# Ledger of designs, part 4: VHH binders against MLP-like protein 328 (MLP328)

Target 1, 151 residues: MLP-like protein 328 (MLP328), of Arabidopsis thaliana (Mouse-ear cress) (q9zvf3)
Amino acid sequence: MATSGTYVTEVPLKGSAEKHYKRWRSENHLFPDAIGHHIQGVTIHDGEWDSHGAIKIWNYTCDGKPEVFKERREIDDENMAVTFRGLEGHVMEQLKVYDVIFQFIQKSPDDIICKITMIWEKQNDDMPEPSNYMKFVKSLAADMDDHVLKA

## First folded at step 21 (VHH; from Z2 with S30D F107Y)

Design J2
Fold by ESMFold2, fold request of step 23:
Structure J2 (fold): chain B 151 residues (1-151), chain A 123 residues (1-123)
Amino acid sequence: as target 1 above (151 residues)
Amino acid sequence: AVQLQASGGGFVQPGGSLRLSCAASGFTFDEYAMGWFRQAPGKEREFVSAISWSGDTTYYADSVKGRFTISRDNSKNTVYLQMNSLRAEDTATYYCAADEWIRLGSYDQYDYWGQGTQVTVSS
């Protein structure tokens, strides 16, 4: 059994990579209204909504269970990628490393791919691999699609 | 029942080429990532290459970069491994595997595994 690893997948989305990237990069305050069955709240702990290095706290429901997650983000405008680096929360009880990268890539005028990379390391050998969290973040990207397309 | 059928192995001299194929059935192929792994006698199974469901993202072990190319044809439910500039250390049984996403570093957790095909590189 591996103690660390990386998961990579892609979520097909519609519209503009720039608009999707802006939502994930700068507009996390819109998540509860858009996908409130997943995300019930996002608050600023440090910095601004659109700041590289900002710290945000997420209240979310994963596998029917409410959880909390605190992250520091890194912004890469060149690649339209945002990284959420895990600091604290329910997921960090299982993992000592939990970093999730969302990159938005325009494939055609109306088709984009959200490439999701999850870098992880277990707290110890007894912890499960974070397959449930990978499924969760895929669902966030997929379900946000209609809201960004509409707006 | 899920089946992954690897083929295309054989005997080849150093510097030669082979193309492996893995035909898949029993799951929605174009929703799954695919990987190639290999195991030489007396050694642990090791990662060779992986490709995302769309084909847009690929990874290679350092030992095969620049020599091997992974590809897929979703219309044929098949993943390929083009192996060029083959070396004696490439001798192994090659296995294809499938999972909902690419897994790097947790290779034993892929959902489905094929039976393998033998590649022997010898003069």
Scores: ipSAE 0.817, ipTM 0.903, lowest interface PAE 0.5, mean pLDDT 92
Fold by OpenDDE, look of step 22:
Structure J2 (fold): chain B 151 residues (1-151), chain A 123 residues (1-123)
Amino acid sequence: as target 1 above (151 residues)
Amino acid sequence: AVQLQASGGGFVQPGGSLRLSCAASGFTFDEYAMGWFRQAPGKEREFVSAISWSGDTTYYADSVKGRFTISRDNSKNTVYLQMNSLRAEDTATYYCAADEWIRLGSYDQYDYWGQGTQVTVSS
């Protein structure tokens, strides 16, 4: 079993990469209304909502369990990529490193791909790999599609 | 049942080229990342290359970068590995694998594995 690794997946989405990027970059406050079955709350802990380096706290449901996640945000407008650097929370109890990157790439006028990169390192060898969290973040990207398209 | 059938292996001299193919069935091919691995006698299985379902994302082991190229044809449910400038140290049994996403560093967790095809590079 590996102690660290990187997961990379691509989620097909519709519409504009810019609209999706904007949602994840600057409109996190809309997440509870958009995908409330996944995200129940988000608050700013430090910084401004759409600022680089801002710290946010998320309340979410993963595998039927309510969890909390604290992250530091990195913004890359050039590549339309946002990075969630894991700081604290349930996932960080098992992982020392947990960084999730969402990048939105326009493929055609009506189709985009969300490239998700998850960089992880276990707290120790007894901890499980974060496959369940990869599935979770994939579902976030996918389920946000309908809401973005309606906006 | 899931099947991954690799082919294209054989004997080649150093500096030569081979093209491996892996035909997949039994799962939705265009929803899976594909990868190539290899195992030499007495050594552990090692990562060679991986490609996302769309083909837009690829990864290579440092030892094969610039020499090997991974590609896929989703209409044929097939992934390929073009191997150029082959070296003696490339001698191994090559395996095709499939997973929902690309895994770097946790290679034993790939969902599906095919039978190996032997590649022998020797003068």
Scores: ipSAE 0.928, ipTM 0.957, lowest interface PAE 0.4, mean pLDDT 97

## First folded at step 22 (VHH)

Design F3a (from J2 with Y59F)
Fold by ESMFold2, fold request of step 23:
Structure F3a (fold): chain B 151 residues (1-151), chain A 123 residues (1-123)
Amino acid sequence: as target 1 above (151 residues)
Amino acid sequence: AVQLQASGGGFVQPGGSLRLSCAASGFTFDEYAMGWFRQAPGKEREFVSAISWSGDTTFYADSVKGRFTISRDNSKNTVYLQMNSLRAEDTATYYCAADEWIRLGSYDQYDYWGQGTQVTVSS
């Protein structure tokens, strides 16, 4: 049987959970300018730019290697959470399930937690666990912090 | 070198309580998730509970839900396991583990493991 699991962590951020959530929910076009060493481009493949069920394509660099990722997103405004469900891309060569949830939670007037949940299943037992992708998505959240604060 | 030292085990009658502690050093405790695992003689090591670095997110194995509570004190670099309503089946060596994030399902991949503390529940 293929090995599966779930990773959960939290990234401390500053400012407003609503502004951070909006960046991830609706403002992906700002990612290349804000964190261009990670994200080189985000394009719409299907649906409306900022809607539930939209499909977007990400061009990014992970561990020094350029990759492509296609995801269908789910929007949960009540919980300030966005889910990126993996459809295609380099990561899907390693994993048959790759879903990443970013939830933004206000802890105090100036302190936020970004809770990151990664649900995964390997393509087969010979594939590595997606630790590199978890490190990558943590770094995206952490590095975006300063740019959201400055906006 | 990383050290995780579990303590607080002992002998307890069924229905009793124990509080385990795991003191950590050699890494940035405030950035690490912590977990508790247990292993009874002749059985595989099993997941008991995990807690995020902030303490806000917790998970429990079904066998201990409602009876065990994980917590942490980042000022003391320590994670705790409060074990209430103990049963004979809880008899095991209890281990703490640390990783950059909570891992569910793939438990052999935690970065650091401590020495165990024995919990024995008997009449």
Scores: ipSAE 0.825, ipTM 0.903, lowest interface PAE 0.4, mean pLDDT 92
Fold by OpenDDE, fold request of step 23:
Structure F3a (fold): chain B 151 residues (1-151), chain A 123 residues (1-123)
Amino acid sequence: as target 1 above (151 residues)
Amino acid sequence: AVQLQASGGGFVQPGGSLRLSCAASGFTFDEYAMGWFRQAPGKEREFVSAISWSGDTTFYADSVKGRFTISRDNSKNTVYLQMNSLRAEDTATYYCAADEWIRLGSYDQYDYWGQGTQVTVSS
């Protein structure tokens, strides 16, 4: 078992990379309404909603369990990428490092790939790898597709 | 049943080239990342290369960068490893693996593994 690693996946999406990027960059407050089965709440702890370096607190359900996650946001408009730097929360009880990057790439006029990169390090050797969280974030990207398309 | 059948290994002189193929079956190939690993005698298995389902994302071990190229043909359910400028230290049994995503650092967690194909680089 590894103590640290990086997961990389690609989620196929429809429509405009810009629209998806905007949703994740600046419209996090829409997440509870869009994908409420995953996200139940999001609040600003520090900074502004669409500001680089902002700290947000998420209430979500992972594997049927309600959890909380505090993250610091990084914004890369040039690459249409947003980074969630894990600070506190349930996932951080088992992980010392938990960074998730969503990058939206236009492949064709109607097709997008969301490249998800998850950088992780265990708190200790007894902690599990975050495969379940990778599945979770993949599902977030995938399920947001319909909502973005309807907007 | 999941199957990963690797082929293309053999004997080659230093500086030579080989092309490995891994034919996959028993799972949705175009939803899985594919990877190549190798294990030399007396050494641990090591990561060689990986490719996302779309082919848009690739990774290489530092030892093979610039010499090896991973690619895939989803219509044929096959992943390839073009190995150029082969060196003696490339001698190993090469394994094909599949996972839902690319794993860097947690290589033992790949979902599926194929049988190895031997690559021997010797003068």
Scores: ipSAE 0.928, ipTM 0.960, lowest interface PAE 0.4, mean pLDDT 96
Fold by ESMFold2, fold request of step 23:
Structure F3a (fold): chain B 151 residues (1-151), chain A 123 residues (1-123)
Amino acid sequence: as target 1 above (151 residues)
Amino acid sequence: AVQLQASGGGFVQPGGSLRLSCAASGFTFDEYAMGWFRQAPGKEREFVSAISWSGDTTFYADSVKGRFTISRDNSKNTVYLQMNSLRAEDTATYYCAADEWIRLGSYDQYDYWGQGTQVTVSS
C-alpha cells in the first residue's frame, strides 16, 4: 500500500465548459437544490462565494454516511480549474493531504470533459486509500451535469 | 473473464525500438484507464506510463520520458507502448494493467493485470 498518491480520471459532461466551471467556481450555494442527495449544504467560512482563497464548509453524504468537509479553494480561470484543498473534516481523519482539482475542458460545441485529479496522503499506513472519495467526487460531477444544462 | 494480453517483447540492441501491445477483453475498455509497468529480476515493479480512458491524459516515469509513447485504440481494445532509444536498464518484464482511473503512487491497486512480455536490451 502506498502512503500517498494521485488519482486522475475524466467525466464526460454536456453543454458549456464555462457554465460548468462557473457552477464549481462561484455557485456552490446551488448544490443542495441540484444534487441534494449528495450535498445537503455549503456555507461560507471565509471570503465570498466566488473568491480565490475562500474557505467553505460542505455537508454531504458519502456511502450513506453524513460527513463534513472544510476546504480552501484555489481558482485558475486560465485553465477553468478549481482546487479544493482539504483543511478539516471526516476525510481529514484518514488523510493529511486531500486536494481535489476539477478542470472543465470544452471538447466540441456540446461536449465537455471534467478532469478530476485527487492528490492524497494518508495520516498513517493503517488508513485505506481514498477510493470511495474518488467515486464520490466523480458522482458529484456526473450528477451536476443535468442541473447545469437546465440552468 | 477479464484478460490483458501483452505482446511485442523480444531481444533488441541498445538504441533500438520495440512496440508493445496489450489486447484487452472481458470489460468495457473505453471506460478504463490503462497503465504499463515493468519489473526486472530482484527489483520492485515500477511505473512506466499510464493513459486515461479517453486517451487525452498521459503520464510517464521520468526515466522513460521522451523515449516511450503510450497510446490506445479503443476500436481494437488495445493499448500500446512505443519504446525508442532502448537502453540496457530498460530490460524487464513489461505488464499492462487496467483500472477505473489512473493511479499514480498506488500501483498495487489496479483492478486487472496482464501476464507480461519480456524485453531484453543487450549488446
Scores: ipSAE 0.821, ipTM 0.905, lowest interface PAE 0.5, mean pLDDT 92
Fold by OpenDDE, fold request of step 23:
Structure F3a (fold): chain B 151 residues (1-151), chain A 123 residues (1-123)
Amino acid sequence: as target 1 above (151 residues)
Amino acid sequence: AVQLQASGGGFVQPGGSLRLSCAASGFTFDEYAMGWFRQAPGKEREFVSAISWSGDTTFYADSVKGRFTISRDNSKNTVYLQMNSLRAEDTATYYCAADEWIRLGSYDQYDYWGQGTQVTVSS
Protein backbone atom coordinates (compact mmCIF):
# COMPACT_ATOMS: atom_id res chain seq x y z
CA MET B 1 0.00 0.00 0.00
CA ALA B 2 1.24 3.46 -0.89
CA THR B 3 1.68 6.19 1.69
CA SER B 4 1.19 8.96 -0.85
CA GLY B 5 0.07 9.45 -4.39
CA THR B 6 -1.76 11.40 -7.05
CA TYR B 7 -5.09 10.57 -8.66
CA VAL B 8 -6.00 12.08 -12.01
CA THR B 9 -9.35 11.74 -13.74
CA GLU B 10 -11.39 13.48 -16.42
CA VAL B 11 -15.10 14.10 -16.10
CA PRO B 12 -16.98 14.77 -19.32
CA LEU B 13 -19.30 17.78 -19.11
CA LYS B 14 -21.44 19.84 -21.46
CA GLY B 15 -21.60 23.49 -22.38
CA SER B 16 -19.07 26.16 -21.51
CA ALA B 17 -15.86 25.64 -19.58
CA GLU B 18 -16.08 29.26 -18.47
CA LYS B 19 -19.48 28.74 -16.88
CA HIS B 20 -18.32 25.67 -15.03
CA TYR B 21 -15.14 27.40 -13.92
CA LYS B 22 -17.14 30.38 -12.68
CA ARG B 23 -19.33 28.09 -10.61
CA TRP B 24 -16.36 26.56 -8.84
CA ARG B 25 -14.35 29.78 -8.65
CA SER B 26 -16.91 32.34 -7.57
CA GLU B 27 -20.28 30.71 -6.99
CA ASN B 28 -19.62 28.19 -4.25
CA HIS B 29 -22.59 29.61 -2.34
CA LEU B 30 -24.86 28.01 -4.97
CA PHE B 31 -23.61 24.50 -4.27
CA PRO B 32 -26.08 23.58 -1.51
CA ASP B 33 -29.04 24.41 -3.74
CA ALA B 34 -27.52 22.85 -6.86
CA ILE B 35 -26.16 19.61 -5.43
CA GLY B 36 -27.62 19.47 -1.94
CA HIS B 37 -27.31 15.71 -1.74
CA HIS B 38 -23.53 16.23 -1.73
CA ILE B 39 -23.05 19.70 -0.26
CA GLN B 40 -25.17 21.01 2.59
CA GLY B 41 -23.26 24.16 3.42
CA VAL B 42 -20.32 26.39 2.66
CA THR B 43 -19.06 29.39 4.59
CA ILE B 44 -16.20 31.81 4.27
CA HIS B 45 -13.79 31.55 7.18
CA ASP B 46 -11.18 34.03 6.02
CA GLY B 47 -10.82 36.31 3.03
CA GLU B 48 -13.33 37.08 0.32
CA TRP B 49 -15.50 34.45 -1.37
CA ASP B 50 -13.82 34.63 -4.74
CA SER B 51 -10.33 35.61 -3.69
CA HIS B 52 -7.11 33.72 -3.96
CA GLY B 53 -6.06 32.44 -0.57
CA ALA B 54 -9.55 32.49 0.89
CA ILE B 55 -10.40 29.89 3.50
CA LYS B 56 -13.76 28.14 3.32
CA ILE B 57 -15.54 25.54 5.38
CA TRP B 58 -17.68 22.91 3.69
CA ASN B 59 -20.40 20.72 5.11
CA TYR B 60 -20.91 17.70 2.92
CA THR B 61 -22.04 14.09 2.84
CA CYS B 62 -19.56 11.42 1.79
CA ASP B 63 -20.51 7.74 1.75
CA GLY B 64 -23.66 8.61 3.65
CA LYS B 65 -21.81 10.39 6.45
CA PRO B 66 -21.85 14.09 7.20
CA GLU B 67 -18.39 15.61 7.18
CA VAL B 68 -16.64 18.95 7.43
CA PHE B 69 -13.75 20.21 5.33
CA LYS B 70 -11.68 23.37 5.70
CA GLU B 71 -9.63 24.42 2.70
CA ARG B 72 -7.53 27.26 1.35
CA ARG B 73 -8.42 28.23 -2.19
CA GLU B 74 -6.02 28.89 -5.02
CA ILE B 75 -7.24 30.44 -8.24
CA ASP B 76 -5.66 30.12 -11.68
CA ASP B 77 -7.77 32.09 -14.14
CA GLU B 78 -5.34 31.56 -17.00
CA ASN B 79 -5.87 27.83 -16.92
CA MET B 80 -9.40 27.91 -15.48
CA ALA B 81 -8.26 25.89 -12.51
CA VAL B 82 -9.17 26.03 -8.83
CA THR B 83 -7.20 24.31 -6.10
CA PHE B 84 -8.55 23.23 -2.74
CA ARG B 85 -5.71 22.93 -0.24
CA GLY B 86 -6.85 20.79 2.64
CA LEU B 87 -6.35 22.32 6.07
CA GLU B 88 -8.72 20.62 8.50
CA GLY B 89 -11.67 18.30 8.64
CA HIS B 90 -12.64 14.67 8.57
CA VAL B 91 -10.53 13.81 5.52
CA MET B 92 -7.53 15.48 7.12
CA GLU B 93 -7.76 13.12 10.06
CA GLN B 94 -6.51 10.37 7.77
CA LEU B 95 -4.51 12.49 5.32
CA LYS B 96 -1.59 14.81 5.97
CA VAL B 97 -1.84 16.21 2.46
CA TYR B 98 -5.11 16.55 0.59
CA ASP B 99 -5.11 18.88 -2.41
CA VAL B 100 -7.76 18.78 -5.10
CA ILE B 101 -7.47 20.64 -8.37
CA PHE B 102 -10.37 21.20 -10.76
CA GLN B 103 -9.48 22.34 -14.26
CA PHE B 104 -12.06 23.01 -16.93
CA ILE B 105 -11.05 22.49 -20.53
CA GLN B 106 -13.18 23.26 -23.57
CA LYS B 107 -12.91 20.39 -26.04
CA SER B 108 -15.57 21.38 -28.54
CA PRO B 109 -18.32 23.99 -28.70
CA ASP B 110 -20.56 21.74 -26.60
CA ASP B 111 -18.16 19.46 -24.75
CA ILE B 112 -15.96 20.05 -21.72
CA ILE B 113 -13.56 17.98 -19.72
CA CYS B 114 -13.13 18.61 -16.03
CA LYS B 115 -9.68 17.40 -15.13
CA ILE B 116 -9.47 16.52 -11.46
CA THR B 117 -6.13 16.04 -9.74
CA MET B 118 -5.97 14.78 -6.19
CA ILE B 119 -2.66 14.91 -4.34
CA TRP B 120 -2.61 12.99 -1.10
CA GLU B 121 -0.39 11.75 1.71
CA LYS B 122 -1.49 9.55 4.58
CA GLN B 123 -1.14 10.61 8.18
CA ASN B 124 0.33 7.16 8.78
CA ASP B 125 0.59 3.76 7.13
CA ASP B 126 -2.58 2.49 8.79
CA MET B 127 -4.82 5.01 7.05
CA PRO B 128 -6.68 4.09 3.88
CA GLU B 129 -6.12 5.58 0.47
CA PRO B 130 -8.65 8.26 -0.48
CA SER B 131 -10.30 6.45 -3.40
CA ASN B 132 -13.70 7.15 -1.89
CA TYR B 133 -12.96 10.85 -1.87
CA MET B 134 -11.89 10.73 -5.50
CA LYS B 135 -15.23 9.17 -6.37
CA PHE B 136 -16.90 11.85 -4.31
CA VAL B 137 -15.27 14.81 -6.05
CA LYS B 138 -15.93 13.20 -9.44
CA SER B 139 -19.59 13.03 -8.56
CA LEU B 140 -19.58 16.71 -7.56
CA ALA B 141 -18.28 17.74 -10.95
CA ALA B 142 -20.64 15.45 -12.81
CA ASP B 143 -23.77 16.38 -10.89
CA MET B 144 -23.12 20.10 -11.24
CA ASP B 145 -23.37 19.79 -15.03
CA ASP B 146 -27.14 20.04 -15.33
CA HIS B 147 -27.30 23.01 -13.01
CA VAL B 148 -24.66 24.95 -14.86
CA LEU B 149 -26.36 24.23 -18.16
CA LYS B 150 -29.69 25.52 -16.90
CA ALA B 151 -28.24 28.70 -15.47
CA ALA A 1 -14.74 -11.64 -18.26
CA VAL A 2 -12.20 -8.83 -18.23
CA GLN A 3 -9.15 -9.40 -20.39
CA LEU A 4 -6.03 -7.39 -21.12
CA GLN A 5 -3.84 -8.96 -23.77
CA ALA A 6 -0.46 -7.39 -24.33
CA SER A 7 1.69 -8.04 -27.38
CA GLY A 8 4.58 -6.59 -29.35
CA GLY A 9 7.46 -7.58 -27.15
CA GLY A 10 10.66 -9.09 -28.49
CA PHE A 11 14.39 -8.73 -28.94
CA VAL A 12 15.90 -5.48 -30.11
CA GLN A 13 19.32 -3.85 -30.19
CA PRO A 14 20.11 -0.74 -28.20
CA GLY A 15 18.76 2.30 -30.00
CA GLY A 16 16.02 0.23 -31.59
CA SER A 17 12.26 0.58 -31.34
CA LEU A 18 9.28 -1.54 -30.35
CA ARG A 19 5.56 -0.91 -30.19
CA LEU A 20 3.52 -2.66 -27.55
CA SER A 21 -0.22 -3.16 -27.82
CA CYS A 22 -2.77 -4.06 -25.19
CA ALA A 23 -6.20 -5.20 -26.33
CA ALA A 24 -8.95 -4.84 -23.74
CA SER A 25 -12.30 -6.56 -23.38
CA GLY A 26 -14.95 -7.19 -20.76
CA PHE A 27 -15.27 -3.62 -19.51
CA THR A 28 -16.15 -0.14 -20.80
CA PHE A 29 -12.76 0.76 -22.22
CA ASP A 30 -13.42 4.44 -22.91
CA GLU A 31 -14.26 5.05 -19.27
CA TYR A 32 -10.97 3.74 -17.95
CA ALA A 33 -7.48 5.07 -17.73
CA MET A 34 -4.80 2.73 -19.01
CA GLY A 35 -1.25 2.22 -17.86
CA TRP A 36 1.95 0.40 -18.64
CA PHE A 37 4.23 -1.10 -16.04
CA ARG A 38 7.39 -3.16 -16.22
CA GLN A 39 9.31 -5.55 -14.03
CA ALA A 40 12.89 -6.67 -14.47
CA PRO A 41 14.22 -9.81 -12.81
CA GLY A 42 15.03 -9.20 -9.18
CA LYS A 43 13.46 -5.74 -9.23
CA GLU A 44 10.11 -4.35 -8.19
CA ARG A 45 7.42 -3.58 -10.70
CA GLU A 46 7.66 0.05 -11.74
CA PHE A 47 5.41 2.56 -13.41
CA VAL A 48 6.16 3.35 -17.04
CA SER A 49 3.28 5.40 -18.43
CA ALA A 50 -0.43 6.15 -18.09
CA ILE A 51 -3.14 7.73 -20.22
CA SER A 52 -6.61 9.05 -19.39
CA TRP A 53 -9.76 7.74 -21.05
CA SER A 54 -9.82 10.68 -23.47
CA GLY A 55 -6.11 10.50 -24.19
CA ASP A 56 -5.71 14.15 -23.21
CA THR A 57 -3.70 13.41 -20.10
CA THR A 58 -0.54 11.33 -20.08
CA PHE A 59 2.20 10.56 -17.59
CA TYR A 60 5.63 9.05 -17.96
CA ALA A 61 8.30 7.79 -15.65
CA ASP A 62 11.37 10.01 -15.73
CA SER A 63 13.42 7.14 -17.10
CA VAL A 64 11.34 6.91 -20.27
CA LYS A 65 10.36 10.53 -20.90
CA GLY A 66 11.21 11.64 -24.40
CA ARG A 67 11.63 8.06 -25.58
CA PHE A 68 8.30 6.37 -24.93
CA THR A 69 4.86 7.49 -26.09
CA ILE A 70 1.57 6.16 -24.79
CA SER A 71 -1.56 6.37 -26.94
CA ARG A 72 -4.93 4.73 -27.27
CA ASP A 73 -7.60 3.93 -29.82
CA ASN A 74 -10.94 3.68 -28.10
CA SER A 75 -12.59 2.38 -31.27
CA LYS A 76 -10.31 -0.64 -31.04
CA ASN A 77 -10.23 -0.93 -27.26
CA THR A 78 -6.45 -0.82 -27.46
CA VAL A 79 -3.67 1.07 -25.70
CA TYR A 80 -0.20 1.36 -27.20
CA LEU A 81 3.31 2.04 -26.01
CA GLN A 82 5.75 3.25 -28.63
CA MET A 83 9.25 2.66 -27.33
CA ASN A 84 12.09 4.43 -29.11
CA SER A 85 15.78 4.71 -28.37
CA LEU A 86 15.62 1.57 -26.31
CA ARG A 87 18.32 0.87 -23.75
CA ALA A 88 19.55 -2.23 -21.99
CA GLU A 89 17.92 -1.03 -18.77
CA ASP A 90 14.53 -1.11 -20.53
CA THR A 91 14.72 -4.89 -20.55
CA ALA A 92 11.75 -6.16 -18.58
CA THR A 93 8.37 -7.81 -18.71
CA TYR A 94 5.83 -5.14 -19.59
CA TYR A 95 2.30 -5.20 -18.18
CA CYS A 96 -0.87 -3.38 -19.16
CA ALA A 97 -3.31 -2.21 -16.48
CA ALA A 98 -6.66 -0.43 -16.27
CA ASP A 99 -8.36 1.74 -13.64
CA GLU A 100 -11.13 4.31 -13.29
CA TRP A 101 -8.51 7.03 -13.04
CA ILE A 102 -4.77 7.43 -13.30
CA ARG A 103 -2.97 6.40 -10.14
CA LEU A 104 0.52 7.67 -9.48
CA GLY A 105 2.07 6.07 -6.43
CA SER A 106 -0.69 3.57 -5.66
CA TYR A 107 -0.17 1.15 -8.50
CA ASP A 108 -1.31 -1.96 -6.64
CA GLN A 109 -4.83 -0.54 -6.65
CA TYR A 110 -5.33 -0.73 -10.41
CA ASP A 111 -8.52 -2.65 -11.16
CA TYR A 112 -7.31 -4.91 -13.96
CA TRP A 113 -3.99 -6.39 -15.00
CA GLY A 114 -2.92 -8.28 -18.08
CA GLN A 115 -0.26 -10.86 -18.65
CA GLY A 116 3.17 -9.52 -19.44
CA THR A 117 5.06 -9.29 -22.70
CA GLN A 118 8.84 -9.62 -22.63
CA VAL A 119 11.07 -6.86 -23.97
CA THR A 120 14.78 -7.60 -24.25
CA VAL A 121 17.26 -4.95 -25.31
CA SER A 122 20.68 -6.40 -26.00
CA SER A 123 23.54 -5.98 -28.42
Scores: ipSAE 0.927, ipTM 0.960, lowest interface PAE 0.4, mean pLDDT 96
Fold by OpenDDE, fold request of step 23:
Structure F3a (fold): chain B 151 residues (1-151), chain A 123 residues (1-123)
Amino acid sequence: as target 1 above (151 residues)
Amino acid sequence: AVQLQASGGGFVQPGGSLRLSCAASGFTFDEYAMGWFRQAPGKEREFVSAISWSGDTTFYADSVKGRFTISRDNSKNTVYLQMNSLRAEDTATYYCAADEWIRLGSYDQYDYWGQGTQVTVSS
């Protein structure tokens, strides 16, 4: 078993990469209303909303369990990418490193790919790989699609 | 049943080229990332290359960067590995694998594995 790794996936989306990027970059407060079955809350712990380096706390449900995640946000407007640097939370109990990058790429006028990169390192060899979390973040991206399109 | 059938291996001199193909069946090909791995005698299986379902994202082992190119044709359910500038150390049995996403560092977790095709680089 690996102690660290990187997962990379692509989620097909519709509409504008810019709109999707905006949602993830600057409109995190909309997440509970948009995808409440995944995200129940998000609060800013430090910094300003949509600011680079801001620290946010997420309340979410993963595999039927309520969890909390604290992350430091990195913003890359040039590449329309947001990075969630894991700091604390349930996932960080099993992972020493947990970084998730969402990049939105326009493929055609109506089609987008959300490239998700998950960089992880286990706290120890007995911890499981974060495949369930990869599925979770994929579902977030996918389920946000309809809400972004309606905006 | 899931099947991954690799082909295109053979004997080649150093500096030569080969093109491997892996035909997939039994699963939704265009929803899976595909990868190539290789195993030399007495060595562990190692990652060679991977490609996302769209083909837009690719990864290569450092040892093959600039020499190997992974590609796919979703209409044919096939992934390819173009191997140029082959070296003796490229000699191995090459395997095709499929997974929901690209895994780097956790290769034993790939969902599906095919039969290998032998590549021998020798003068």
Scores: ipSAE 0.928, ipTM 0.960, lowest interface PAE 0.4, mean pLDDT 97
Fold by ESMFold2, fold request of step 23:
Structure F3a (fold): chain B 151 residues (1-151), chain A 123 residues (1-123)
Amino acid sequence: as target 1 above (151 residues)
Amino acid sequence: AVQLQASGGGFVQPGGSLRLSCAASGFTFDEYAMGWFRQAPGKEREFVSAISWSGDTTFYADSVKGRFTISRDNSKNTVYLQMNSLRAEDTATYYCAADEWIRLGSYDQYDYWGQGTQVTVSS
């Protein structure tokens, strides 16, 4: 039968949790210029760049393979957390649930943790666990750090 | 080579306490999440608790919440499990495990597993 699970980790970042959160919450259009090695494009399918419930389409490279991903986002400003809920795309060929939560937590004046939670369920027992996608989203958070600091 | 050495098990009466330790070597401990698991005779291995590399995020199985506390000391490359108010159902071999992130639900995929330490709770 289908197998499900949750991954949780933390990525240490520098600067302001609010600025990092704003990038992920509202400024996804900056991703191709900032981390174009990973993200080649982000387009609005429905809603606005900064709206709760917006649907966006991502073009990205994961493990050297170009992929597409369509998600509906949920915004939690109280906790500085944004959730990307998987709707369609290459990842959904392996998973019937793929939700990723990025939460930005200020630890000291200049030190932040980005807590990443990935909730997943396989399409069937023969599909691999999404470890490659967890490594990918960790790298997005880590590589965005310099670009938020410069802004 | 990676080593995870669990210790601190033993025989205790119901209501007693034990503190387990897991000393780690052979990898960068402060980049890894740590977990505790247990397996009773005739049962499958089950999740007990996990802690993120920073120590800021913890998880507990419902059966141990409020009684067990996970902690870590990155300067000593060690994770701990404080077990209070022990019950007969807590009798098991306890294992520590390590992975780049906390895994809930898919427990056999942790990168590294330690030797077990036996905990026996009996009158």
Scores: ipSAE 0.826, ipTM 0.908, lowest interface PAE 0.5, mean pLDDT 92

